# Ledger of designs, part 5: VH-VL binders against Ras and Rab interactor 2 (RIN2)

Target 1, 92 residues: Ras and Rab interactor 2 (RIN2), of Homo sapiens (Human) (q8wyp3r787to878)
Amino acid sequence: FQNYLRVAFQEVNSGCTGKTLLVRPYITTEDVCQICAEKFKVGDPEEYSLFLFVDETWQQLAEDTYPQKIKAELHSRPQPHIFHFVYKRIKN
Short names: E, the ipSAE of ESMFold2; O, the ipSAE of OpenDDE; V2, 0.75 times the mean of E and O plus 0.25 times the DockQ between their complexes.

## First folded at step 2 (VH-VL)

Design ro10 (framework fv_romlusevimab; at its last look DockQ between E and O 0.08; V2 from the best seeds 0.00; counts 0 for: pae E 4.9 > 2, placed apart)
Fold by ESMFold2, look of step 5:
Parts: sequence; C-alpha cells; structure tokens
Structure ro10 (fold): chain C 92 residues (1-92), chain A 122 residues (1-122), chain B 108 residues (1-108)
Amino acid sequence: as target 1 above (92 residues)
Amino acid sequence: QVQLVQSGSELKKPGASVKVSCKASGYTFTSYAMNWVRQAPGQGLEWMGWINTNTGNPTYAQGFTGRFVFSLDTSVSTASLQISSLKAEDTAVYYCARSKYYYGSGSYFDYWGQGTTVTVSS
Amino acid sequence: SYVLTQPPSVSVAPGKTARITCGGNNIGRKSVHWYQQKPGQAPVLVIYYDSDRPSGIPERFSGSNSGNTATLTISGVEAGDEADYYCQVWDSSSDHVVFGGGTKLTVL
C-alpha cells in the first residue's frame, strides 16, 4: 500500500525543495506537518501547514485529514491530474 | 456565473417515484463533485451523499442507500437524484450543491441549486 | 458518528455582536464552514476554512476555531442578518459531511 509522500517545501525568500517522505497510509496531515517541520528545519512551525495544489488552486488541508487517501482519490480519477503537496506558510 | 438550476417542484403520491435534476453551468462540470442535501419541513440540513462526476461513482450517507439513486448526464452537465417508492417522510426540499473532490478542507459547498420541493401526499 | 452541536437560537440587539457556536469533539483539528439560510432560500456560504470570507460577504462576518468550539461572529448586527446559520465539517474518519443542527438568529 502507499508508503511514500512527496512534499515540496515553499519558502517566501527561496525556491522550492522537495523530499520524499516514508509514511504509513493512515498518517494524518498533522503528523506530516510535524515531520516536515523537522525535515525542513523551520523555526516557527505554527506558521506552516500542508497544502494541496490541484486544478490551479491551493487548498489548506485540515489536521485530521489523510494525505495518502487524498492522493489515492486523485489517482483514481479517469483523467490525469497534476497535483502537489506543499508545506508552506499559512499566509502567502 | 456558476449556476445550479434544479427541476421544478413535484407533488407525488406514496409509492411513486421522482427524479430531481440539477443542471450546472459556468464551470467545468467534471472538476467538482455534486452533493445532495435534504431539508425536511422545519428541519435542518441533512447531507445525502455525493457523486464523483469523473467516474460516476456515488457515495451515499447512512440512511440513503436504498431508495435514493444519484446519476449523471455529462453531455448536458446534469446530475440527478431519483427517489423510488416515495413515502410521506420523503417530503422535503432537495438541494444540489457542488464541492471539490478531495477529503478535508475543500469539502464545503460554494454554490447551491435553488432547491426542489418534493411533496408526498395521498 | 461525528456530531456538531449548535444552540437552537440566539437573540441580539441591532448594532451588537452575535456569536454562534458550533461544538464538536476536537473540532479545532477540522476546517469549519458556515452557511446562512433565509426563509424560503437556499443556504449561502458565509465563512469557509474557519475564517475566510467569500466575495460579497461583509467583513463584520468572522470566524474562529480552536479546541472543541468553532464560532461565527457577526458584528454590527442588522435586521437583514436574521436567518438560520449552520456549521459544517468534513469528517475524515467517517467520510461524511456533517452539519450542525442550525441556530436561528433573531435581531430584536
């Protein structure tokens, strides 16, 4: 089942970097944010959240959601969708 | 610009069936899920489920798995709700409402149809 | 499954502030959306993602969400704000949309 999640880190004063996280299928958005704060070494983790970029829009993910479940739903669509999980500041 | 226009109100007898249509315009129909929401007279809003407009796969809330059928006609950007074996308790206003597909924060209803009143009376 | 609890009614004098609560276990971990429904009309989205306003919704509508309570706040209440207000979440554990029972706002 799905053990990987690609997450881009977006910072207002730098470009984007990405990491592939080893995660369990039932990991929550809250847990992903905790991992991202450590992996990307942010000093103010309360100012960041995980976002989904899909269909030309940004959507902040609630803490109790399951990113792997969202990924699976997007992959089940009959037409391909380009999407990204992005760890970024809640403002901007 | 976005509009959801529902079919007209219906007066039905118990045991009949009804089909409520919801025609979408002003957006790409398959980019959003279509939800159905019931409101009985004097009562609150009750989510009935949604249909994936890409796959045609419905998801029904508990209590709506029997006599309620969601369907699509993507050639005319229309979602439909069929209720069979109508009972007096089915008397309500039925709304269509669109949402994004993914679970979580994006599951809010930014546009609603005007509602279709179904009255079941002998 | 997941339950949202709203007071059945709230009364407020014109020009004052109305606060409509939406209670739920750990609701602060969810995104809360709010709808206004006037008699004979479809619901209208007034707040989404806890605190964001759609275009056309006045700034006197605001929202917050933490712990076990989300709150819709309407400052400078006007007679035209009389309506039923519903909170709503998506519950990821049940894969269901959940509405609160609704709160009737009366402006007296």
Scores: ipSAE 0.174, ipTM 0.804, lowest interface PAE 4.9, mean pLDDT 88
Fold by OpenDDE, look of step 5:
Structure ro10 (fold): chain C 92 residues (1-92), chain A 122 residues (1-122), chain B 108 residues (1-108)
Amino acid sequence: as target 1 above (92 residues)
Amino acid sequence: QVQLVQSGSELKKPGASVKVSCKASGYTFTSYAMNWVRQAPGQGLEWMGWINTNTGNPTYAQGFTGRFVFSLDTSVSTASLQISSLKAEDTAVYYCARSKYYYGSGSYFDYWGQGTTVTVSS
Amino acid sequence: SYVLTQPPSVSVAPGKTARITCGGNNIGRKSVHWYQQKPGQAPVLVIYYDSDRPSGIPERFSGSNSGNTATLTISGVEAGDEADYYCQVWDSSSDHVVFGGGTKLTVL
């Protein structure tokens, strides 16, 4: 698979915008979040995290996970899944 | 700190049922998958399946369908394993184990319960 | 079904290097995770994603994965390292988590 990662930026009451990021397989979620903060011009990145939306559920990705590995695994499953990586505020 | 605390040891007769609980704390319960792993005496680890803590949807490994039921009580951050129609071969230590996300190679288990011994004996 | 093969036992002298292998068809294409289990205790994650080490795990623990063999390497083995070690993968064909049979590491 290509080293691209489609990430949607979700803002409250403003919808979602998406960007395709170049992300190597061993780039952590923490690093991806930093890329997202920069690309989406987020001023308070500490309040944001990367989420995986799949099977109608949200999963906050731990900082030491690898989004590209997750993506690759999802594509490798016997049954295809529709999924989205979403950069959004952490719920309190 | 993350903790998974399981219920105590069980001694059951064949044909009976048992329910093992796993209470999670120190993290957002619904943000991680919960897995169940069996270990028969003197044997290795055997993955039983997992449950989606958001949806409550369980997935059972081959060989663990029918008599095995995963369930949740999210209000108390607890996952449970119920085994019905117990057999002698069900004698084992049962572990709950957290995985950081639900899919693929990311399905590694960073925290484990202390295990629950279930003994099935006549 | 996908099978992971581990040697039943490995023995090593203190201070030496232990290598525990985990064999599987094209396992190098999978991510391998390793667990340490001491008697009467729950397993503990010691390596994930082939070579990543959780916080709190000594640098003496390392992992590699290529071809048909993943390897857990423990350098400078200590008495406290005596335990059972399990490799683990996810198999995409069956959508199952698979454990190896486990390896008992004995520190001589």
Scores: ipSAE 0.048, ipTM 0.780, lowest interface PAE 3.8, mean pLDDT 91
Fold by ESMFold2-Fast, scan of step 2:
Order: sequence, then structure tokens, then C-alpha cells
Structure ro10 (fold): chain C 92 residues (1-92), chain A 122 residues (1-122), chain B 108 residues (1-108)
Amino acid sequence: as target 1 above (92 residues)
Amino acid sequence: QVQLVQSGSELKKPGASVKVSCKASGYTFTSYAMNWVRQAPGQGLEWMGWINTNTGNPTYAQGFTGRFVFSLDTSVSTASLQISSLKAEDTAVYYCARSKYYYGSGSYFDYWGQGTTVTVSS
Amino acid sequence: SYVLTQPPSVSVAPGKTARITCGGNNIGRKSVHWYQQKPGQAPVLVIYYDSDRPSGIPERFSGSNSGNTATLTISGVEAGDEADYYCQVWDSSSDHVVFGGGTKLTVL
């Protein structure tokens, strides 16, 4: 029902900032990363990826996954989950 | 191309431990979850749990805690399953299988290892 | 825990259509995935998200899911389709993957 995706940007100098992106339902992780590189003005986008933090765990999302579908799956669970999408460096 | 190659078959006595490995190639290891699935002789598929390849955090299905340990060696793109205090009931083929971190309905397995037979007898 | 029910066996003549069912309470609200397992081999994904077909899987494999029953349909059955077939869902209540008990498809 909402075509939005909240993404936090994590880097060592600025801390956490975030943006709410208006996106298509079947937007891929690769497409989200391209939007994030432009909006957060990242000069080395090949060193960044989209990560999902859920409760006490985190994971890197494969480029051909669908963040909106992942979001819907987490919302459909019987217990509420705290989760965040984070655009950050793959290493350190 | 994507491949998951598992270690060879094991024959163990009750009370021993075994470690089954699953070496991944052809993709970015940390972008996919690794799952373990067991199949006892003549029986169906039974999901044991998964390990987050980015964090190393395991999640075990009910009945697979304590004696079963999932681990990673990211430097060689390998996931491992260790079973301690082996029982006859642990006799099965153990499969590793990858999934795309969807949770929920996205937990399906597009590539599987060939399986490792673990036999626990006398 | 959520339970998926499959018939233990289905027999079909070559060239005919086989239908393998997977029963579950309100399974139509879940996404169903299907695996083929031949003797001595690892399972192979043949259908995901109810009806999507992976690259390399022939068009004669199709799936549907509504109400309390998901169905794997194999048209123009060939001898090489003889295998065990498993349906699979995610049970959000237990946070677990659930497999059906499997159906042995016999051609002839």
C-alpha cells in the first residue's frame, strides 16, 4: 500500500543519516543501491551494498533481491520485528 | 557457475562427533544465507536451520539445538555443520542449500550441495 | 507447527498430465516452492513463488496455489520425471521452513 523505502546511510565521518525513497514495488536491491549512491553522493558505489538489520542480526542483500518484498515479509510476521535497511560499505 | 560442494561420507560410532563442510563457489558467499537440510533413510526433507553468512549468526529449527553447530570460514567460502554426541537417529544425508535472505516466503533453495551421508552405527 | 500434506504416491502414464497436491490451512496466503529429487541426488528447485519456473526447467512444469491446496502440474510426463516431489513454505508463526512429506511420482 506504500511505495516507500526507508534507507539509512552509514559512514565513519557522518554517522547515520537516512532518506525515505519512493520506489516501485519490484525495485531490485541493485536499483536501490544506484539510487542511494546518487542521493548520498557516493564516489565509489562499487564498495557499497544494501544491508538488512533485523533485531540482533544483519545481512548483505543480493543484488537481484526485492527490498519491498522483504519488507512485506517482515511486516507479515506474527511478532513485530525491528528492522532497518542500511546502505554502507561492504568492508569496514 | 554456482556450486556447493560438500565433504565426503562419514561412518561414526555413537558418542563421536562429525563435521560436514559445504564449499561455495561462483557467487558472493556473504550475499546468501546457507541452510542445512537433513534426510533420514527413506524419509523426507527436514529443515535444520540457517546461518547468516555476513554475521555468522546461526538460527536453529526446534530439535536442532545443543548438539548441532553451524559455523563459517568466510576466507574459503565454506559453511560447516558439526554434530556432537552422535546418536543412531542422526544417520541421514545432510544437505547445504542457499537462500536469498528473504525471510518469509523468500526462504526457498535455488542451489543445493550434493549431500553428505553420515552413518552412525554400533 | 504448520503441516503440509502430500499424497504419498501418484502414478501416471507417459505423455499424460500428473498433478501433485500440497494441502495446508490457508496455504493460498503463503508462497509455495517445489523440489524434485531423483534417487541418490540432491533436490532441484522446479517451481518457486507458487508458479515461477527457474531457468532450465521445462515449460511442462507449472504450479498454482489457492485456498487450502497448492498443485504442481507436470504435462506430457516423461520417464525422466519419475522422482520424489516436495512442496515447501515458510511458517511465520514458528519462523521455520516447512516441507511436505513428499510424493513419489511413478511413470506407468
Scores: ipSAE 0.014, ipTM 0.719, lowest interface PAE 7.8, mean pLDDT 87
ESMFold2, look of step 3: ipSAE 0.013; ipTM 0.729
ESMFold2 (binder alone), look of step 3: mean pLDDT 93; pTM 0.955
OpenDDE, look of step 3: ipSAE 0.016; ipTM 0.739
ESMFold2 (binder alone), look of step 5: mean pLDDT 93; pTM 0.955

Design ro11 (framework fv_romlusevimab)
Fold by ESMFold2-Fast, scan of step 2:
Structure ro11 (fold): chain C 92 residues (1-92), chain A 119 residues (1-119), chain B 108 residues (1-108)
Amino acid sequence: as target 1 above (92 residues)
Amino acid sequence: QVQLVQSGSELKKPGASVKVSCKASGYTFTSYAMNWVRQAPGQGLEWMGWINTNTGNPTYAQGFTGRFVFSLDTSVSTASLQISSLKAEDTAVYYCAREWFGELSFDYWGQGTTVTVSS
Amino acid sequence: SYVLTQPPSVSVAPGKTARITCGGNNIGSKSVHWYQQKPGQAPVLVIYYDSDRPSGIPERFSGSNSGNTATLTISGVEAGDEADYYCQVWDSSSDHVVFGGGTKLTVL
């Protein structure tokens, strides 16, 4: 369980860019979104949220969830899956 | 004092296998990811992948699936790289590198292990 | 696959400023790290997260990253700075660490 989180930033230009965040084990999704808004220089952070992309499925993470715990759980699965944390606009 | 000490140089024939070890000291082994980086003679750095030292789960770069295996022995704080069915193009210096406190930057590197594959 | 482009070589006179570039599509939205590698030695991290210095790295090393170009700047260049310099990013779309091709800095 590493103390970092790789987060992709999905922009209008269709490219994905990314940052590696040093995070505490129990940092919340709300805290991660605040860090992402600063690091990706987002002017309208209320329009964005953290999503988990796993098994070709998008899941919006609730503000009180713990991304590092989700990451650890995904890594501990018997057959690990490719997954990404993505900071992107909420489109309902 | 953080230190990564790798095993000595290897000279192998095509088709053989080699195991390169990387022994860590001076920090909690399972708190930092270990990456592997290759450098062919006269060439640049090429990322091979990483292993989660807490879970033991490896992730390989696209060109390094199949013949390359990352493993750990946490009882002796050692990460290992095994290459099977060696080919001439595997001739390179292989580095282990610690991922710096989760920043995906590599703050400490092993001294490198030269693997030469010749007939 | 994501590609980082560095000039193969840069020459600078002692005491002058060397600038080593790292080109990549929208690299300014990524975190760039820089390594120094001297002949026969392992690489050494000299800049991380675009512009931060590890403890022990001289103040004359600095970095910047915007748009399509990241730059490692070495002011007051010394003979001991001769080395190959590599930039590095994480490409989130491929979940891949990418190194530039390296730049040989010659001080003469």
Scores: ipSAE 0.006, ipTM 0.622, lowest interface PAE 11.4, mean pLDDT 85

Design ro12 (framework fv_romlusevimab)
Fold by ESMFold2-Fast, scan of step 2:
Structure ro12 (fold): chain C 92 residues (1-92), chain A 126 residues (1-126), chain B 108 residues (1-108)
Amino acid sequence: as target 1 above (92 residues)
Amino acid sequence: QVQLVQSGSELKKPGASVKVSCKASGYTFTSYAMNWVRQAPGQGLEWMGWINTNTGNPTYAQGFTGRFVFSLDTSVSTASLQISSLKAEDTAVYYCARDEIEYGSGSYVTYGMDVWGQGTTVTVSS
Amino acid sequence: SYVLTQPPSVSVAPGKTARITCGGNNIGSKSVHWYQQKPGQAPVLVIYYDSDRPSGIPERFSGSNSGNTATLTISGVEAGDEADYYCQVWDSSSDHVVFGGGTKLTVL
């Protein structure tokens, strides 16, 4: 079974880019961050994490969470919410 | 086991019509969109459009509106391409190819065309 | 309207590494798929989502995508790799699949 996760890459010194990742349903945030570091060519991956931006609020996702499960829960809510997964610096 | 089998080659005169079929087997037909791709002799791959196998809605690329029609017969897991008013420039190999297409977060996501038909050669000459 | 640019041909000796580029404006923000097509045959998906390999595709095939250039890399090239290679993206602005013009890889 294939599934996808759209992730934006936010850098202070470069334009915002994004990628669609092919991921397993049970992939962890830690695994997604490793994929992002490789695909976005990040040299200092320890300074980055995966964030959820929803309703103008930023939330850093813990390493043991499941982004696909979070995405499914957001899609199942009665009121539509605009959300984005963003790979960016922790201290930015 | 998963495969797409297309109908045989066709030789047609200008102004005629042709129908190319693409029969799917080994997977759930309605779980994948069907793409149509053309390749003229000695040329590259050219995307013609796709059809949503669940809804039956076709989407055509620019240049493939009017004379080209995508259709389905879900009961036999078959997608078809009909070309009317054939021109010499329609001479090409026509491929069907499946792709899992999703809509989420405001955009479509495609997974890549992982299974292709063998191709149907359509030759238009007088 | 979105255009992918590939070199028309690349030559490589057996056992060496071939690199086939695919240029596009901000292509690094898109997901790139790569297809191999041998004469008289249908295309075969060899790389999807920039760098992932379908089952059955040898590890010597790899991909990358950043900035304005995506690259298909074939290490330890074999005679059987001689084929046309096409890159492909989804252009969300036009809702179109876009193919590159193809690169003929010649081995020997």
Scores: ipSAE 0.006, ipTM 0.633, lowest interface PAE 11.3, mean pLDDT 84

Design ro3 (framework fv_romlusevimab)
Fold by ESMFold2-Fast, scan of step 2:
Structure ro3 (fold): chain C 92 residues (1-92), chain A 122 residues (1-122), chain B 108 residues (1-108)
Amino acid sequence: as target 1 above (92 residues)
Amino acid sequence: QVQLVQSGSELKKPGASVKVSCKASGYTFTSYAMNWVRQAPGQGLEWMGWINTNTGNPTYAQGFTGRFVFSLDTSVSTASLQISSLKAEDTAVYYCARDLYYDFWSGYFDYWGQGTTVTVSS
Amino acid sequence: SYVLTQPPSVSVAPGKTARITCGGNNIGSKSVHWYQQKPGQAPVLVIYYDSDRPSGIPERFSGSNSGNTATLTISGVEAGDEADYYCQVWDSSSDHVVFGGGTKLTVL
């Protein structure tokens, strides 16, 4: 029943790991990035952002967007969509 | 609209060969690996291997080397499975299934073909 | 060589909660995916990366994964949920996809 957000962490040398975050419905992308920086032990958080990967496309999420709202919208669509939230470097 | 459409059912005699085709549409063919999964009558899902759609390189699970060949025709977005020297034990439904092939993703199959029944009997 | 173990069958009354387990050594360190297969049909992905749902899969489907056991939970079970359910991982050490043996869910 809890609101969860699954976020993959893509790190060039460490590989890819993931964490499930317990989040409120109105948590912002900026808040999620802060949580990710703490949980993934990122020393240069300004170089990272939250991306949405859906239907072979990457979208960098703006800081004032709401990932749980985006997730809910994707879940409500009539066509199946596979999507991932990925915390990764803005460049590379 | 992503679709994987497989060729029709086949009835073959032992010793014959069969080629099952899987035609992809609605996405960039070379961005996803194609996997093959077998299901014998009344049995579970059994992974046979995959083919890298960008390089054409196949990887076979143990037990599927030799008589089984994965191939591609990129010009028509089609992956194929050929089985030679057919045996009764090859009777199964054969599925193609796509996998997002990136180093940072663990494999899962978001779209499957409808399956091709191959029956081997004398 | 990695093995996933599922119970062969699970029975549940309509409206109750079904739990299907998938056992594997240190499976909590892997990502588990779940498929539903109805008779005569291809499998359908219902859960990916332990707990995420594809669009179109009802909220009553949920997943968890920790230690040596992953679990698919279906709340408010309906007759239409009768199917075989398979768990699946990618075993990086062998570079192989591994499926569980499947669980037949019966709604009585």
Scores: ipSAE 0.005, ipTM 0.641, lowest interface PAE 11.1, mean pLDDT 84

Design ro5 (framework fv_romlusevimab)
Fold by ESMFold2-Fast, scan of step 2:
Structure ro5 (fold): chain C 92 residues (1-92), chain A 117 residues (1-117), chain B 108 residues (1-108)
Amino acid sequence: as target 1 above (92 residues)
Amino acid sequence: QVQLVQSGSELKKPGASVKVSCKASGYTFTSYAMNWVRQAPGQGLEWMGWINTNTGNPTYAQGFTGRFVFSLDTSVSTASLQISSLKAEDTAVYYCARHYDWYFDLWGQGTTVTVSS
Amino acid sequence: SYVLTQPPSVSVAPGKTARITCGGNNIGSKSVHWYQQKPGQAPVLVIYYDSDRPSGIPERFSGSNSGNTATLTISGVEAGDEADYYCQVWDSSSDHVVFGGGTKLTVL
């Protein structure tokens, strides 16, 4: 049983690329960040983290969280929400 | 709430110019790129290009260079499309649409531009 | 230029499954997004990145993408699903967005 997770890669200038990751249901944020560092060819992965952008709010995801569980919770909400998982620098 | 609100319909004569505006609200304007998409009567969606809201740099698709100009006024979170030297084939509904990652999650309601005598 | 091909129309009986295809060279290596457009309305995103659904889109809508064909699947079709459906990709080589020609779904 596999799931897909879309992660956008943000640089300072807006206009980004992203990748769809094939992931297990309980993949951790830490594991996602490791995959992103490799796929986006990031040379300084310690400066990056996975963020959730939803309702015009940025939330840094803790390493022990589960992005697919977060995604499922957002999809279960009654109001329409468009959300993004974004791999970006911790500091601007 | 998060929305894109476009200016009202326009009826123009050939050779005139038109400016369609798209006002963003409820989000950080410069965090998303703004795109323009055209739909001629009875036809499909046609991507015209995008503008980088941080730099103001536009990119135009083939067929939309010259007469078409994308611009921004970041102080009022507004993107604009200007079409000069209007031709009958410019008759269409023009949509603004935002993207963060090349899918359009928020669309304006559309602006109908009719070019006729 | 990269081209996406959709059938111009698909007809389906109520309660049955509709499948709308989007053909493109090696499209399985790209990410496909799908929009629903009803007359007089702006398009609505119904599937993004091949198979993800925005909140508020019924579970009846699903997507897949492999090889040279992406597919939007609508199960248990309802009259309210009548609309034009467009597939879309971003072609990184040309830095351009490409839309399919659209498919009119008719519920018989």
Scores: ipSAE 0.000, ipTM 0.626, lowest interface PAE 12.3, mean pLDDT 85

Design ro6 (from ro1 with heavy chain D99R Y100G D102S G105W L107F; framework fv_romlusevimab)
Fold by ESMFold2-Fast, scan of step 2:
Structure ro6 (fold): chain C 92 residues (1-92), chain A 120 residues (1-120), chain B 108 residues (1-108)
Amino acid sequence: as target 1 above (92 residues)
Amino acid sequence: QVQLVQSGSELKKPGASVKVSCKASGYTFTSYAMNWVRQAPGQGLEWMGWINTNTGNPTYAQGFTGRFVFSLDTSVSTASLQISSLKAEDTAVYYCARRGYSSSWYFDYWGQGTTVTVSS
Amino acid sequence: SYVLTQPPSVSVAPGKTARITCGGNNIGSKSVHWYQQKPGQAPVLVIYYDSDRPSGIPERFSGSNSGNTATLTISGVEAGDEADYYCQVWDSSSDHVVFGGGTKLTVL
């Protein structure tokens, strides 16, 4: 049981900065995005969202999803793959 | 509101080609994967594969390599399926379907379907 | 290859509870999603992640998943629930989406 979520921050033409967030098990993607906007000092939060990168695929997580539940499901895969939660601009 | 609108029905002869389009609206097109699902008359749902709308890379299920091509036109938020060298067994309703999470592989929105009939 | 097994048909009287099963080896370790398809229409997601309901889906639809069997339960069945129902999982070993064969629900 883990109460932490590792999130990378990808900004235009810069390297990723990561932060480990202390979050509730049923925190929503919308709440995570709000925390990220504050911690990464984002002035235009409406242009950003939380993405999941896994199996060469980038997917935007809907605001009412639960990142910790998604994380648990990925950890339980029979053939585990690396994955990352990334807070980044919707359009690149 | 999220919508996937597909092109109209097609009646083709064996050996012809067909292109089915799926136009997305109401969301950021490149943030969700697009899947293709086929249903032959009176049969169940058959997954054909998907295309990564962010990278443009297609992945085909076994049995759908070669004659089947997934493509995108991101400028008009449209995914397309092209089938070449049509055979009678290609007769089916073809659906596009959006994947809600990258890890869960459930389809939250579906196009209305495009009927492709191959006869003669 | 991974296979999902559904009964081809289930009949239920109006107002009673219908149970549609989806069998798969150790399916309880996977996430199961369920779709409803009425004649001439596209499938509609009715349950995702084993037991979660999309907005607009009535509370009488519920799901469970344990061991080798996932179940879609429809309580207080109505005539409008007549449809084909499909279960679906992701099989990571084959990188494939797997659908069950479908179950035709008839309300008599």
Scores: ipSAE 0.000, ipTM 0.595, lowest interface PAE 13.7, mean pLDDT 84

Design ro7 (framework fv_romlusevimab)
Fold by ESMFold2-Fast, scan of step 2:
Structure ro7 (fold): chain C 92 residues (1-92), chain A 122 residues (1-122), chain B 108 residues (1-108)
Amino acid sequence: as target 1 above (92 residues)
Amino acid sequence: QVQLVQSGSELKKPGASVKVSCKASGYTFTSYAMNWVRQAPGQGLEWMGWINTNTGNPTYAQGFTGRFVFSLDTSVSTASLQISSLKAEDTAVYYCARGPYDYVWGSYFDYWGQGTTVTVSS
Amino acid sequence: SYVLTQPPSVSVAPGKTARITCGGNNIGSKSVHWYQQKPGQAPVLVIYYDSDRPSGIPERFSGSNSGNTATLTISGVEAGDEADYYCQVWDSSSDHVVFGGGTKLTVL
């Protein structure tokens, strides 16, 4: 499961669901968003982005970033670190 | 290869205590939570709780407080379940199961130990 | 406390499709995971996050989850699929994992 990425889908008035994506090591945030739009059946993908939720803080990930590298960096930290990748609307 | 190997079967008298161990290998022990699940003879799966392998903090499900203790020995990648003051109703197969840290949508259990049968009889 | 309900047993002929349901209030807003347990063995994860399959699980296994019912579907049932099947969710209101009561699938 080292080449997986867990992504939550947060939608207004419909609750949250999650999916585990089987991904390549150099997959970009843009590629992940395309997969999420397909798997979560999103009709308006331009309104959504991938966010990182860590330590009660939200960060929108730029299209050219690498989620697997971000995940590896967070896992390499010396202290416990709980984080989530969340596919959600840019504005809600 | 991820493996969870549990200690062998136990036959105990009421009032005794038992300690079931679960040794993990093939992954970074502290990156996953360890869960305990019980199955009484002919019954379904019952979640007992989990222990945070990074902090050592246990969380017990309702009904598994008091006599049940979750512990870790991180130096040997082992989680343990201790049951004190054993009762006939504790007769069951006890499983350890690995779960990812997922506080938003809830964990699934991707690898399980083989189970440890604990029989309490006089 | 949150409760998941499964039928105690389901019977199916070889080659047919078996459907095992898991009922829960607004379960479609939760993520459902499914386990297969054969006699004398530990459970095996067969579906996670409603519909995803772990590596090594045949395509014959699929899942869905909407409204008040999640469903595990096994197409082209084989004798080796005979087992107990459990659904599972995490209940955020109690911070507890909840298992269904299990369904015994009999292949006749």
Scores: ipSAE 0.006, ipTM 0.625, lowest interface PAE 10.4, mean pLDDT 84

Design ro8 (framework fv_romlusevimab)
Fold by ESMFold2-Fast, scan of step 2:
Structure ro8 (fold): chain C 92 residues (1-92), chain A 124 residues (1-124), chain B 108 residues (1-108)
Amino acid sequence: as target 1 above (92 residues)
Amino acid sequence: QVQLVQSGSELKKPGASVKVSCKASGYTFTSYAMNWVRQAPGQGLEWMGWINTNTGNPTYAQGFTGRFVFSLDTSVSTASLQISSLKAEDTAVYYCARDLSYDILTGYEAFDIWGQGTTVTVSS
Amino acid sequence: SYVLTQPPSVSVAPGKTARITCGGNNIGSKSVHWYQQKPGQAPVLVIYYDSDRPSGIPERFSGSNSGNTATLTISGVEAGDEADYYCQVWDSSSDHVVFGGGTKLTVL
């Protein structure tokens, strides 16, 4: 089984936590956000989004993107890329 | 330059206590988790646990609760490991290692920067 | 408890390719990291996230991970590559970092 996505949860005044999600290859960012809202017990999911942190740069992922495809593309590059998927508030 | 510098070797008798320090420089100390790894003579690497450098909250691997204490002094960018009631089986090289993850977002990734190691010898 | 299995030793002639395996149940679903340790020295990260190489690590080092086996491949082996090599994963079910037992690479 190769279909996992590690997502960090960043919340105000809490420690940094992460969870490994077992997901389908074509799961959308919108689907991942719904899973995260339930897993992290978020009461205001409309204030959160999934971000990609890569090369010290933050990128908010559009709802119709595919995180597993993004992960695969980053892993396939000959240059090393350190990256994280982070579920966090749009505004902080 | 990014580096972790550990305290010098220790020779202790059974029942004594020891404190190993790990001083970070060249990066924001509270943005990266700090891990502790042990290596007994002639043996492999054994993960002991980690400490959240932002919150100070430690997490211990099974077998390293009780006698082992992880602590921080953020004012001097230093993490410390204290071992109480030393036993001969505690003889090992102890390493601190920085988690690769940025902003302490995802712990338990790869360890990209390692201290040079501190040898603790417990002998009667 | 999750266990990673490595062969205790691998011997290779200079200029040949060494392959060091790391076996684990469904290890292909995890991210595997590899460390090189020379006598009297701290470990050095040589591969992270299965196949990515840190800057400064020669391109002859590569990694793969699928099914139940991850592999560290060192092509064009040099005498200076002689060391112990450890694989490492994070096991989410136990919330534990797991190291393999290590493989001693001897260049003859």
Scores: ipSAE 0.005, ipTM 0.617, lowest interface PAE 11.3, mean pLDDT 83

